# Ledger of designs, part 8: VHH binders against DegV domain-containing protein DR_1903

Target 1, 288 residues: DegV domain-containing protein DR_1903, of Deinococcus radiodurans (q9rt62)
Amino acid sequence: MIAVTTESTADILPLQLGYSGIHLLPVPLGHQGQVYSERELPPDQLVNLIRTTGEPARTLAIDDEVVARTFEAALQGSKSGRLVHVASGSRFTPHFEVAARVAGQFGVRVQVIDGGTVSYALGVQALHAAHLADQGADFGQIARALAELRERTLLTFAVESLDFLRVNGRIGNVAAFIGNWLGLRPLLAVEAGEVVSKARVRGQAAAVRTLLSATHQFQHQTGETLRLYCGHTIGGEGAAEQLQGQLQAVYRDLPAPLHPLGSGLTANVGPGVVAVLAFPRRFGLGHA

## First folded at step 1 (VHH)

Design N9 (framework vhh_8pnl_2)
Fold by ESMFold2-Fast, scan of step 1:
Structure N9 (fold): chain B 288 residues (1-288), chain A 121 residues (1-121)
Amino acid sequence: as target 1 above (288 residues)
Amino acid sequence: QGQLVESGGGLVQPGGSLRLSCADAGFTFSDYAMAWYRQAPGKERELVARIYSGGSTNYADFVKGRFTISRDNAKSTLYLQMNSLKPEDTAMYYCAAQDWTYYGDSPYDYWGQGTRVTVSA
């Protein structure tokens, strides 16, 4: 079967990684000239570091050598001698370009897919790829299924500030929006490989209500039973629990688990974020 | 084959100190995150301290300020300096090496056989 890799910023839980057999490509974090891995600087420590220094953290480019080592390690566990790498969206990060360049050194053994998204939305693509690989799917089947999953995914979130996206160079698509907000919490979504502005609301309760409404609209449009996740960064736990409660009241037969988001995403969006991730449940996630 | 061997355990009185060592004999030590876990009789195994390849450390709340984890990549050895020991620290202590690019139960995780620490008057 085909081995699967994705980025450490895909926010896949440790148990899910153990079950799926996915290897992670480490995305480095930078703060005041010091470089960290996500394991070296977990979200609570990252937020404390930002608060105590007053300086933001950044995700950094991955070195070609690190990509090559990650691919070699994953290929050692591949029975087919083949690997599919699911990269964060090429419009969000340079990671797709770097992975694709390095993959060229491996000939036909390594294929790279532009995931067109970030965080656990990227993670579920990698988990679905691993599920299909376990069922004997070839690269073409995996690529087509992930393309469909991307088109049928809702990822929307409320941020406290656009400054974190700005510092990391990810604000381009919403730069015009920052000029129009006036003490409002931005509601953002990932659409067609880009961050887009969806709403501007005052207060956490209004943000939670808007995320619930977006989920309801998506469920109606899809007409399928969904998998639901309530994402949060440090400080967003209360809002995520509130969102979970409201989702479970509306979708009584569907679990809506809380999903803690990692340091890489926290560096890019900041603390206090609450998010909803939704997609049709027919997209399997292996043993996760 | 990878192998981790712990040493330095023993019997100490409350308030005493011990230094545990974990020697690697079969893998590229510097590429791994290293950790100390402990398991008291009849209890679940729990994380005590972790040190990443870059030198950053994490500690369980119950040992902060008392224990210090360190590594010597040139000697492929991990250490745990345990100060101000309490009866509650009595346990079998295990060294673990984990490829941080892969989480959880992995065929690539390495565990030692453990070293016993007893804190008793």
Scores: ipSAE 0.000, ipTM 0.213, lowest interface PAE 11.8, mean pLDDT 83

Design P1 (framework vhh_7pa5_2)
Fold by ESMFold2-Fast, scan of step 1:
Structure P1 (fold): chain B 288 residues (1-288), chain A 120 residues (1-120)
Amino acid sequence: as target 1 above (288 residues)
Amino acid sequence: QVQLVESGGGMVQPGGSLRLSCAASGFTFSDYYMSWVRRAPGKGPEWVSTISSGGDSTSYADSVKGRFTISRDNAKNTLYLQMNSLKPEDTALYYCARDYYEGSWYFDYWGQGTQVTVSS
């Protein structure tokens, strides 16, 4: 069986269905010169710290030593002596490049996949990789399946402000939207390994309606039964609950569980975020 | 306040025609792409058609191509859907939706919907 690792920012814990053996590469948080783990600075405390000090928090680069230690630990649990690491998109973070460089020390034992995404969309790739590894899949089969999953994944979210992405240097292709927004919420999506802007909406109800509409159009385009998750950061709970209720009114037989997002993502997108993650049910995560 | 109000739904026999209208208010209608989306009982919503802000470009779902025509009157702030050769499978609640960002496929405002029932 091939072992699987991914990043702590993959927000995998609420999705971890029967795959407790997935090892997490810790992504450190920085605030005013102090370094924290996500456990030391949970989302509510992170948001309070930012508001109280007026200073941003950031996800930091991962040390080569931490990567190597994580790979070694995962390989000790692998009877095949092989490991696949699913990294956040190379266009979002430097983590793929660091992981690939460190993997060179392990020769053919460690393969690194560019996940082309972040947060729980990355998390579902890691879970699917673990599912396939449990079924006896090799590296090539896993890589091809994850590429297909990436092409068939909807990750769309509403932020309160672009300032968090801007401060962390992750605003990229949405920089054109920095201007005068005057109470409008940006609607963003992850497409082809980068963040793209989809809409600008006023208020929670409009944000929820737009996410619902994106989900409906995605289901129509794929023609497949979906798995649905309603993500949120601190302050986005009400919007996520509204989205869940509206999705379940339409898709009666499909659960749309709430998915709390962690501190690493909160540092990069801010509080008050509501998101939808959708992908075809056939991509196994330990439940049919 | 943005409002989208659909009308023109009703009951019709297979092969019949209906014309839906959507009255828009509270925003500059001519600045936005507009779409029709439908929801059949027991099914998820299905995108039906989109029209560009100036009316120069239109697109349709494969299930309705050649039968439905989307149009708009920017002077009247009104969106239309002409539905011909209706089939039982077209039975659904039809929503008018505003595409907030040019070229986007995501909608920030939806109307209440108008029911279309195709039955003998």
Scores: ipSAE 0.000, ipTM 0.128, lowest interface PAE 18.2, mean pLDDT 82

Design P10 (framework vhh_7pa5_2)
Fold by ESMFold2-Fast, scan of step 1:
Structure P10 (fold): chain B 288 residues (1-288), chain A 123 residues (1-123)
Amino acid sequence: as target 1 above (288 residues)
Amino acid sequence: QVQLVESGGGMVQPGGSLRLSCAASGFTFSDYYMSWVRRAPGKGPEWVSTISSGGDSTSYADSVKGRFTISRDNAKNTLYLQMNSLKPEDTALYYCARGYEDLWSYDTSFDYWGQGTQVTVSS
């Protein structure tokens, strides 16, 4: 069985870590010259720190030594002596480049996949990889399955401000070109390994309606039964609850669970975010 | 050492209510997300609910949403689960679990669960 690793910012829940055996590569947080672990700044404390200081937090580069230790720990639990690491998109973070470089020290034993995404969209790729590994899949089979999952994943979200993405260098020149949003909330999506702008809307109800519309369009395009998640950062709970209710009214037999998003993602997108994550149900997450 | 002690379980008829408590010690309770997880006989663990370290954010499994309410008292280092409109399907051992930040940290070798409290819903 191939071992699986991914980043702490993949927003995988504790229960899912327990049954999947996934090892997390920790992503450090920075605020006003101080370095924190996720343990030291859980999302509500992180948001409080940002609000009280008026300064944003950042996710930081991972040390090569930390990557090597994570790979070694995961390999010790690998029956096949092999590991697949699913990294956040190479266009979003430096983590893929660091992981790929360190993996060179392990030869063919460690393979690194560019996940082309972030947050729980990355987390579901890692969970699906663990599910396939448990079924006896090899590297090539896992890589091909994750490539298909990436092509058939919807991740779209509404932010209060683009400032958090700008500060972390995640938004590129699109947001810089737009400037002032004139009191409208940006709606963004992850497409082809990049953040893209989809809409600008006023208020929570309009943001939720737009996410619902994106989900309907995606379901129509795929023609498959979906797995649905309503993601949120601190302050986005009400919007996520509203989204869940509207999804349940349309997709009555499908769960649409709320999914709290962690500190690493919160540092990059800010408080008050609501998101939808959708992909075909056939991509198993193990013990789902 | 981390210790989590659940209480409040028992026997109840369908439609009844129970309130579970979890007393935490050995760590800074207010720094951690906390969760309730249940395990029915012959089945794997099922996540039920999570609450943020400050209590401002909560989430629920679809199977319990609208019926269960998670809450915490950081001054008392105590986690709660109010369970209403109980169904036979809710019969399980209920575990208090230290969630998110601790399990996501640099060591995934440790899983901090309490001993569990039994909830039985039968007519």
Scores: ipSAE 0.000, ipTM 0.106, lowest interface PAE 21.5, mean pLDDT 83

Design P11 (framework vhh_7pa5_2)
Fold by ESMFold2-Fast, scan of step 1:
Structure P11 (fold): chain B 288 residues (1-288), chain A 121 residues (1-121)
Amino acid sequence: as target 1 above (288 residues)
Amino acid sequence: QVQLVESGGGMVQPGGSLRLSCAASGFTFSDYYMSWVRRAPGKGPEWVSTISSGGDSTSYADSVKGRFTISRDNAKNTLYLQMNSLKPEDTALYYCVRDWSEYYGSGFDYWGQGTQVTVSS
């Protein structure tokens, strides 16, 4: 079966990593000239560090050597001698470019897919790839399935500040909003491999209502039963719980589990974030 | 070459206790974090507990905190799970699992065969 790799910022849970056999490329964190792994700077400590120093943290490029070692380790566990790497969107991070360059050293054994997204939306692509690989799918089948999943994925989130995206260079076309904050929380989405602004609202209740509305519209558009996840960074737990309750009230037969987001994503979006991730349930994730 | 062999499962009544053991071989046991994972009938796998390579740090799922205790004996290459105040919902196949990726904080590469725990009501 084909081995699968993705990034530590894909926010895949430990149990899911164990079951799927996915290997992660570690995305380093930088703060005031010091470099950390996510193990060294978990989300609560990262947020405390940002609050005490008043300076945001950044995600850094992955060294070519680390990518090569990760690919080699994953290939050693692969019975087919083949690997699919699912990278965060090439318009968001340099990670796709680095992975594609290193993959060249492995010839046809390593194929890199531009995931066009971030966080657990990327994680579900990797988990789906692992599920298909376990069923005997080839590279082409996996690539086509992930392309379909990308087109049928809703990732919408509310941030407290655009400064975190700005510092990390991930603000994209939302950059025009800098300086014209107007005291509103931005509601952002990932669409066609970029961050887009969807709404600007006041308060947690309005943010949760907007995420719920987006989910309802998406469900009607796709016409399929969804898998739902309520993502959050440190400080966003209350909003995520409120979103979960509202989703469960509307979609009674669908679980909407809380999904904690890791340090890499927290560095890019900040504390206090609440998100909804939705996609058709037919995209099998094994244990997810 | 890596082997993980669980034992100590069985049938017990609610409120009872069981101690699971896992004999590890084929790798340097003291270099790895170790975990217990369970799979209940009709459900997906659920992480139960993890212990650091040196045994100085432990973590538990909320459902078992205060009732279960993970421990290890590196001299004997053995992992343990002491289960107290067992409930019917603890009924599951329990797996000993090795954490292959300490750099990112988690990752499981080898699972044992599992040992069945049945808490009869």
Scores: ipSAE 0.000, ipTM 0.144, lowest interface PAE 16.8, mean pLDDT 84

Design P2 (framework vhh_7pa5_2)
Fold by ESMFold2-Fast, scan of step 1:
Structure P2 (fold): chain B 288 residues (1-288), chain A 122 residues (1-122)
Amino acid sequence: as target 1 above (288 residues)
Amino acid sequence: QVQLVESGGGMVQPGGSLRLSCAASGFTFSDYYMSWVRRAPGKGPEWVSTISSGGDSTSYADSVKGRFTISRDNAKNTLYLQMNSLKPEDTALYYCARGEYSYDWGDYFDYWGQGTQVTVSS
């Protein structure tokens, strides 16, 4: 069996489906010159810190030594002596480059895949990789399956502010829209390994309706039965509950209960975020 | 609570002009982006134009750019659409909508008016 690793920002816990013993690379957090682990600063405490100080937090580069230790630990549990690491998109973060560099020290034993995405869309890729590994798939089969899943995944979300992405250097193509978003919530999506701006909406109800519209259009375009997950950061609970309830009227098999997205993701997008992840149900997601 | 009431539609010959109005009530009009959306017979809704809350920014669908002008009077809680050089293809029911258009997901507006009919015919 090939072992699987990904980043803590993949938010596997909110998916609540299969968890197949995936090892996580912790993404460190920085706030006003202090460095925290995610254990030291869970999402509720991170949001309280941001609100209290008025300053955003940042995700930091993962140390080479931490990556190497994580790979070594995962390899000890690998029956095949092999590991696949699914990294956040190389255009979003430096994490792919760091993982690829460290993997060089392990030769063929460690293979790194550019996940081309972030958040629980990355988590779905890691869980699908673990599912396939449990079924005896080799690295090439896993890589091809993840490429197909990536092309058939909708990840879209409403943020309260672009400042969090800007501070973390992850604003990309949406940087052109800074400054004219007073009172508006940007609606963003991950497409072709980049964050793109899709809409601007005023208020929570409009954000929920736009995410519903995006999901309905994605369903129409794919023509497949979908698996759907609602995500949120602290402060987005009401919007996420409303979105999930409205999606349940049309779609089945939504997970419950809702859990907030992790601190690493929250540092990059901020509090009050609501999101939807959708992909074809044929993609399996590990097991406990 | 929220009401949007369109007026100013009618029949006009190709090349003619019409000015649509939308009277808004039940909310702080000056806080919202406003849009015009149209629906032609047998077709889905098509976004036409959007104006920012302060009136300093406007956008238009390619099909109407250079011919239509969106404007607003925040003191009167009224949205306008000046339509010039009208074509038969502009025949549609025109809706006032609160909110903005998404290029990828279409209309995501939270309130719509009843619509006002525009017919361009010789």
Scores: ipSAE 0.000, ipTM 0.189, lowest interface PAE 15.3, mean pLDDT 82

Design P3 (framework vhh_7pa5_2)
Fold by ESMFold2-Fast, scan of step 1:
Structure P3 (fold): chain B 288 residues (1-288), chain A 122 residues (1-122)
Amino acid sequence: as target 1 above (288 residues)
Amino acid sequence: QVQLVESGGGMVQPGGSLRLSCAASGFTFSDYYMSWVRRAPGKGPEWVSTISSGGDSTSYADSVKGRFTISRDNAKNTLYLQMNSLKPEDTALYYCAKDLYSGYEWDAFDIWGQGTQVTVSS
């Protein structure tokens, strides 16, 4: 069986790492010339550090030696001597390019896939890859399945401010939405490997209703039963709980678990974020 | 609240064996990847081995592959490191570390115990 790796910023939960066997490539955080791991600077401490100093935090490139050590560690768990690494989208981060470069040292043993997304949408791809590997899938089968999952994934979220994306150089096509946000929340989505702007809404209730509406449209378009996740950064818990309640009222018998998002994502999108992640249930993750 | 107590170290001749134990308390042991990290006098910390929360996935530093075996007993909240074919280069203080991620990364906020000393000499 093929081993699977992805990034610490994929927001995979510790229990999910345990049963999937996925190894994480640690993405470092930078703040005022100091380098931290995500565990050294958990989301609440990260937000407090940014607020206290008035200086932004950034995700940094991963050292080649750390990538090589992670690949070696993961290969120990591979009966086939093969590894698939699922990287965050090449248009979002440098991580795909670094992983692909280091993978060259391993010949055919390591294949790197451009995940075209971030956060738990990336984590879901890694979990699905691990599930397929357990079923005996080869590299080509995994790559094709992840491409299909990527095309059938909804990731949309409401942020308090575009400043976090701006300072990290990720504002791109949503730059037209910057300015005075008196009572407004930007709604964004990940589409075709990029962040796109969808709407501006007033307050939390409107943001939650818009995320619910996007989920309805997505289910209608796919025609499939969905897996649903209510993501949040620190400060977004209340909005995520409201979203969860509204999703469960509409999609009875479908769980819509709350999913805490880590420091790497928080550095890029800020506190107070609420998100919906949805994809067809047939994409197995090896868990309930 | 988090406490990790290492034991099992000692002095051995090259080629000898030792089994280290780490008793964990103050957190849900079965939720975390656990690691062994060592520090030789005058050197920085070196990652040795990691085990997944359920015990089904393990990884090792190149310097110890084939000689060391990491294991855990979640019912007893205990982590183990079986060290075989010990070399002088394995001489170090060995620490047990709570780890959310695979590999060398460990939480600097966790207070580790004093470690357990392993000395390999003739």
Scores: ipSAE 0.000, ipTM 0.101, lowest interface PAE 20.9, mean pLDDT 82

Design P4 (framework vhh_7pa5_2)
Fold by ESMFold2-Fast, scan of step 1:
Structure P4 (fold): chain B 288 residues (1-288), chain A 121 residues (1-121)
Amino acid sequence: as target 1 above (288 residues)
Amino acid sequence: QVQLVESGGGMVQPGGSLRLSCAASGFTFSDYYMSWVRRAPGKGPEWVSTISSGGDSTSYADSVKGRFTISRDNAKNTLYLQMNSLKPEDTALYYCARESYDFLSGYYDYWGQGTQVTVSS
């Protein structure tokens, strides 16, 4: 009934876009004065470009006109003439503020939710919103469900370097840790709409063990059966496979699928990242 | 303590093949991205190829795509570069390099001594 939009950086898979009907608001990528879409610069090409030139890529601001065009396109497919847009956390990007401003032009037809997170954790919120909309939920029901999902989501990840977050202006309180990296991998989490530092660990095995431990603690805290995802940027696949194997050994009845992370997130966290995303299984994502 | 030792270079005719190896020691090899970087006479360093820590993700310079293959054996702490259809412009000293965690201070923190590849008739 209600149409759903979110950002191209939400790392929703093509199959999931197909069955959910979610429309993506494109977040542009910048590199050496050139502007790209995620389609034009997929993760493997983005990493190659960074390594070839020696220069980082960045996610860029979105235009009001692009937002308005996205909302109009999504509303065209809405049976109720209504749209919910789930934006990346307002503390991470200016995208929420831009979307909220443009939504004002549509009156009550468009509601914008601050997702308080990024990447597939944002994507999961959009997919759940689409699932609820398909079941006839209204704006209030969707907003309440997403608030609950956000509070019951674990997103933690190991990066090779904090420099990618620094270049994109997204390091915040972890900036104090820049410049001492020999063999140390920062372990980060998204908490209360911010990136926080949880640990510094030496090597891939220690990073994977720490992610497994965080998942185990989260399972005890929630007391619910979880959905588990092993996220990775280019080069992090081996670590993600190791994490998957260890999660499946502990949580035998639960799939823990590998989830490739897109160019927008790769620009912000770099190659070689491994992540765990976990939330209660009752939050449905539609088919599959 | 950290050591990278290349081997497998030599002289070959255009169209020939060579397989380079890099033996790594003094660190947990499986934790690091590894690269091959070459330096031709009178030119600056040119990145050739990179492989992820787990070995599943690879990338190549446009000049070598379809001709070179990077691989690794984490059980043997060894990096490889299979070079096919070699051209005179591939003549260079080839270095094994360990990717730094801090790419903004430089992509590589340790380099091997290099192995010479000469493509000549």
Scores: ipSAE 0.000, ipTM 0.137, lowest interface PAE 16.5, mean pLDDT 84

Design P5 (framework vhh_7pa5_2)
Fold by ESMFold2-Fast, scan of step 1:
Structure P5 (fold): chain B 288 residues (1-288), chain A 122 residues (1-122)
Amino acid sequence: as target 1 above (288 residues)
Amino acid sequence: QVQLVESGGGMVQPGGSLRLSCAASGFTFSDYYMSWVRRAPGKGPEWVSTISSGGDSTSYADSVKGRFTISRDNAKNTLYLQMNSLKPEDTALYYCARVDEYYDSSGFPDYWGQGTQVTVSS
């Protein structure tokens, strides 16, 4: 079967990495001239460092050598001698470009897919790729399935501040409004490989209600039973629990697990974030 | 109804061995990746090992690599964990888990057994 790699910023949980066999390409973190791995600077310590120093952290470019070593390690575990790498969206990060360049050294053994998204939305693409690979799918079949999943994915989230996206160069078309959002929480979505503004709301309850409305609208549009996830950064736990409870009240037989978001995403969106991730349940994340 | 029943736990001295078993029912066992995960009192869940649906691929946590061996018998719908050179740090409730899309807030898969207690003490 084809081995699967993605980025440490895909927010795949350690237990999920264990049972999926996915190898992670480590995305480095920078803060005040120091470079860290996500292991060296987990989310709680990252948030404490940001709050203590008053300085935001950044995700950094990955060295070609690190990419090559990661691909080599993943290929050693591949019975087919083949690897698919699912990269964060090429409009968000340089990681797709770096991975595609390095993949050239491996010829036909390594194929790189532009995931067009970030965080656990990227993670679920990698998990689905691993599921398809286990079923004997080839590169083309995996690429087509991931393209379909991308078109049928909702990723919407509420941030406390746009400053974190601005510092990391990821605010896109919402940059024009950064100074005018005082007292309001921006609601953002990932659409067509870009961050877009969806709403401006006051308080946690309004943010949660808007995420619920987006989920209801998305389910109506797709007409399919969904998989639901309540994402959060440090400080967003209460809002995520509220979102989970309200989703469970509406979608009674569907789990809506809380999903802690990692340091790479926290550096880009900041603390206090609550998010909903939704997609049709037919896109398996493992073996069901 | 998915059911997983673990057995084989007990008390052993450091350096000892135990073999855990998990009997699966209510689903097509041979279609699923299976994992062992453990939880020590006062600590979060720790993934231990995973085996592919056909048994062709295995993976292990760094803390147990070289000491533990995961295996399965698809004809008997049974998952095994052979634990050698046991250490006090291995003391935990051990859970058999079906690899699935859903998980609880701790990152554990949706379908768990009741667990089997392993205690390593002198």
Scores: ipSAE 0.012, ipTM 0.397, lowest interface PAE 8.1, mean pLDDT 85

Design P6 (framework vhh_7pa5_2)
Fold by ESMFold2-Fast, scan of step 1:
Structure P6 (fold): chain B 288 residues (1-288), chain A 122 residues (1-122)
Amino acid sequence: as target 1 above (288 residues)
Amino acid sequence: QVQLVESGGGMVQPGGSLRLSCAASGFTFSDYYMSWVRRAPGKGPEWVSTISSGGDSTSYADSVKGRFTISRDNAKNTLYLQMNSLKPEDTALYYCATEGYYDILTGPFDYWGQGTQVTVSS
């Protein structure tokens, strides 16, 4: 078996259903010169810290030494003496570049995959990699399967405000939404390793309806039974519960569990976010 | 093509001053927020300061507020960090970064410089 690592920002803990052997590379949080782990600064405390100080928080680059230590620890648990690391998308974070550089020190023992995504969509890739590794898959088989999963994954979310993205100074492909003067909520999606704008809607009910519609279109396009997750940041609980209820009314036999999103993502997208993650059920997560 | 080159580091006594520079090339410097990040011996990266693309907004870590000043010259594609009242705990490798922070909408990758060493002897 090949060992699997991913980032603490993959929000994997609530997704661990039948597999727990994944090692997490800790992504540090920075606020006013202080460095925190996600454990030291959970989402509610992070939101309170930002509100109290009026200053944004950020995720920071990972120290090469921490990456090397994480890889070595994971390799100690590997029966094959091999490790695959699933990194957040190279177009979102510096973490892929750091992991790839450090992996060079391990030669063929460590391979790094660009996950092309973030948060719990990255977590799903890591869990699927672990599931395949447990079944005896090699690096090539895992890489191909993750590429297929990535192409068949819907990650769509509504942000309450562009303020968090705006104060970071980086809106990228959604720059046209800057100055949200009409109280509109941007609907964003992760496609081909990038964040793209899908819609701009007014109010929570419209945001929830648009996420539901996106899920219906995705299901129609794939033609497969889906696994569904309703993500949220602090303040987005009500919208996520509403989305869950509407998804379960349509997909009656499919659970659509609520998934709290972590501090790393919260720092960048803010409170009040609601999201849907969907992918074909055939992609295993270490359970039947 | 994209390059960030830091300079101006060195050895200084407690209470001294240093001015760091970061020369940027290969991208439209005036479109980017710029930051200084440092790594002290045995520690992870620590954010120091950020300046907006136009230079009209700045932020500082509590540990350096009132002692350090970040500035930029968009005509010269250069970022600066004026460091006053230096302390032994400021000893670190200092990096210039355009995206040394996680940013979900940021683009193809994060640009980090080579770093410049600052040593405050005690």
Scores: ipSAE 0.000, ipTM 0.119, lowest interface PAE 18.5, mean pLDDT 80

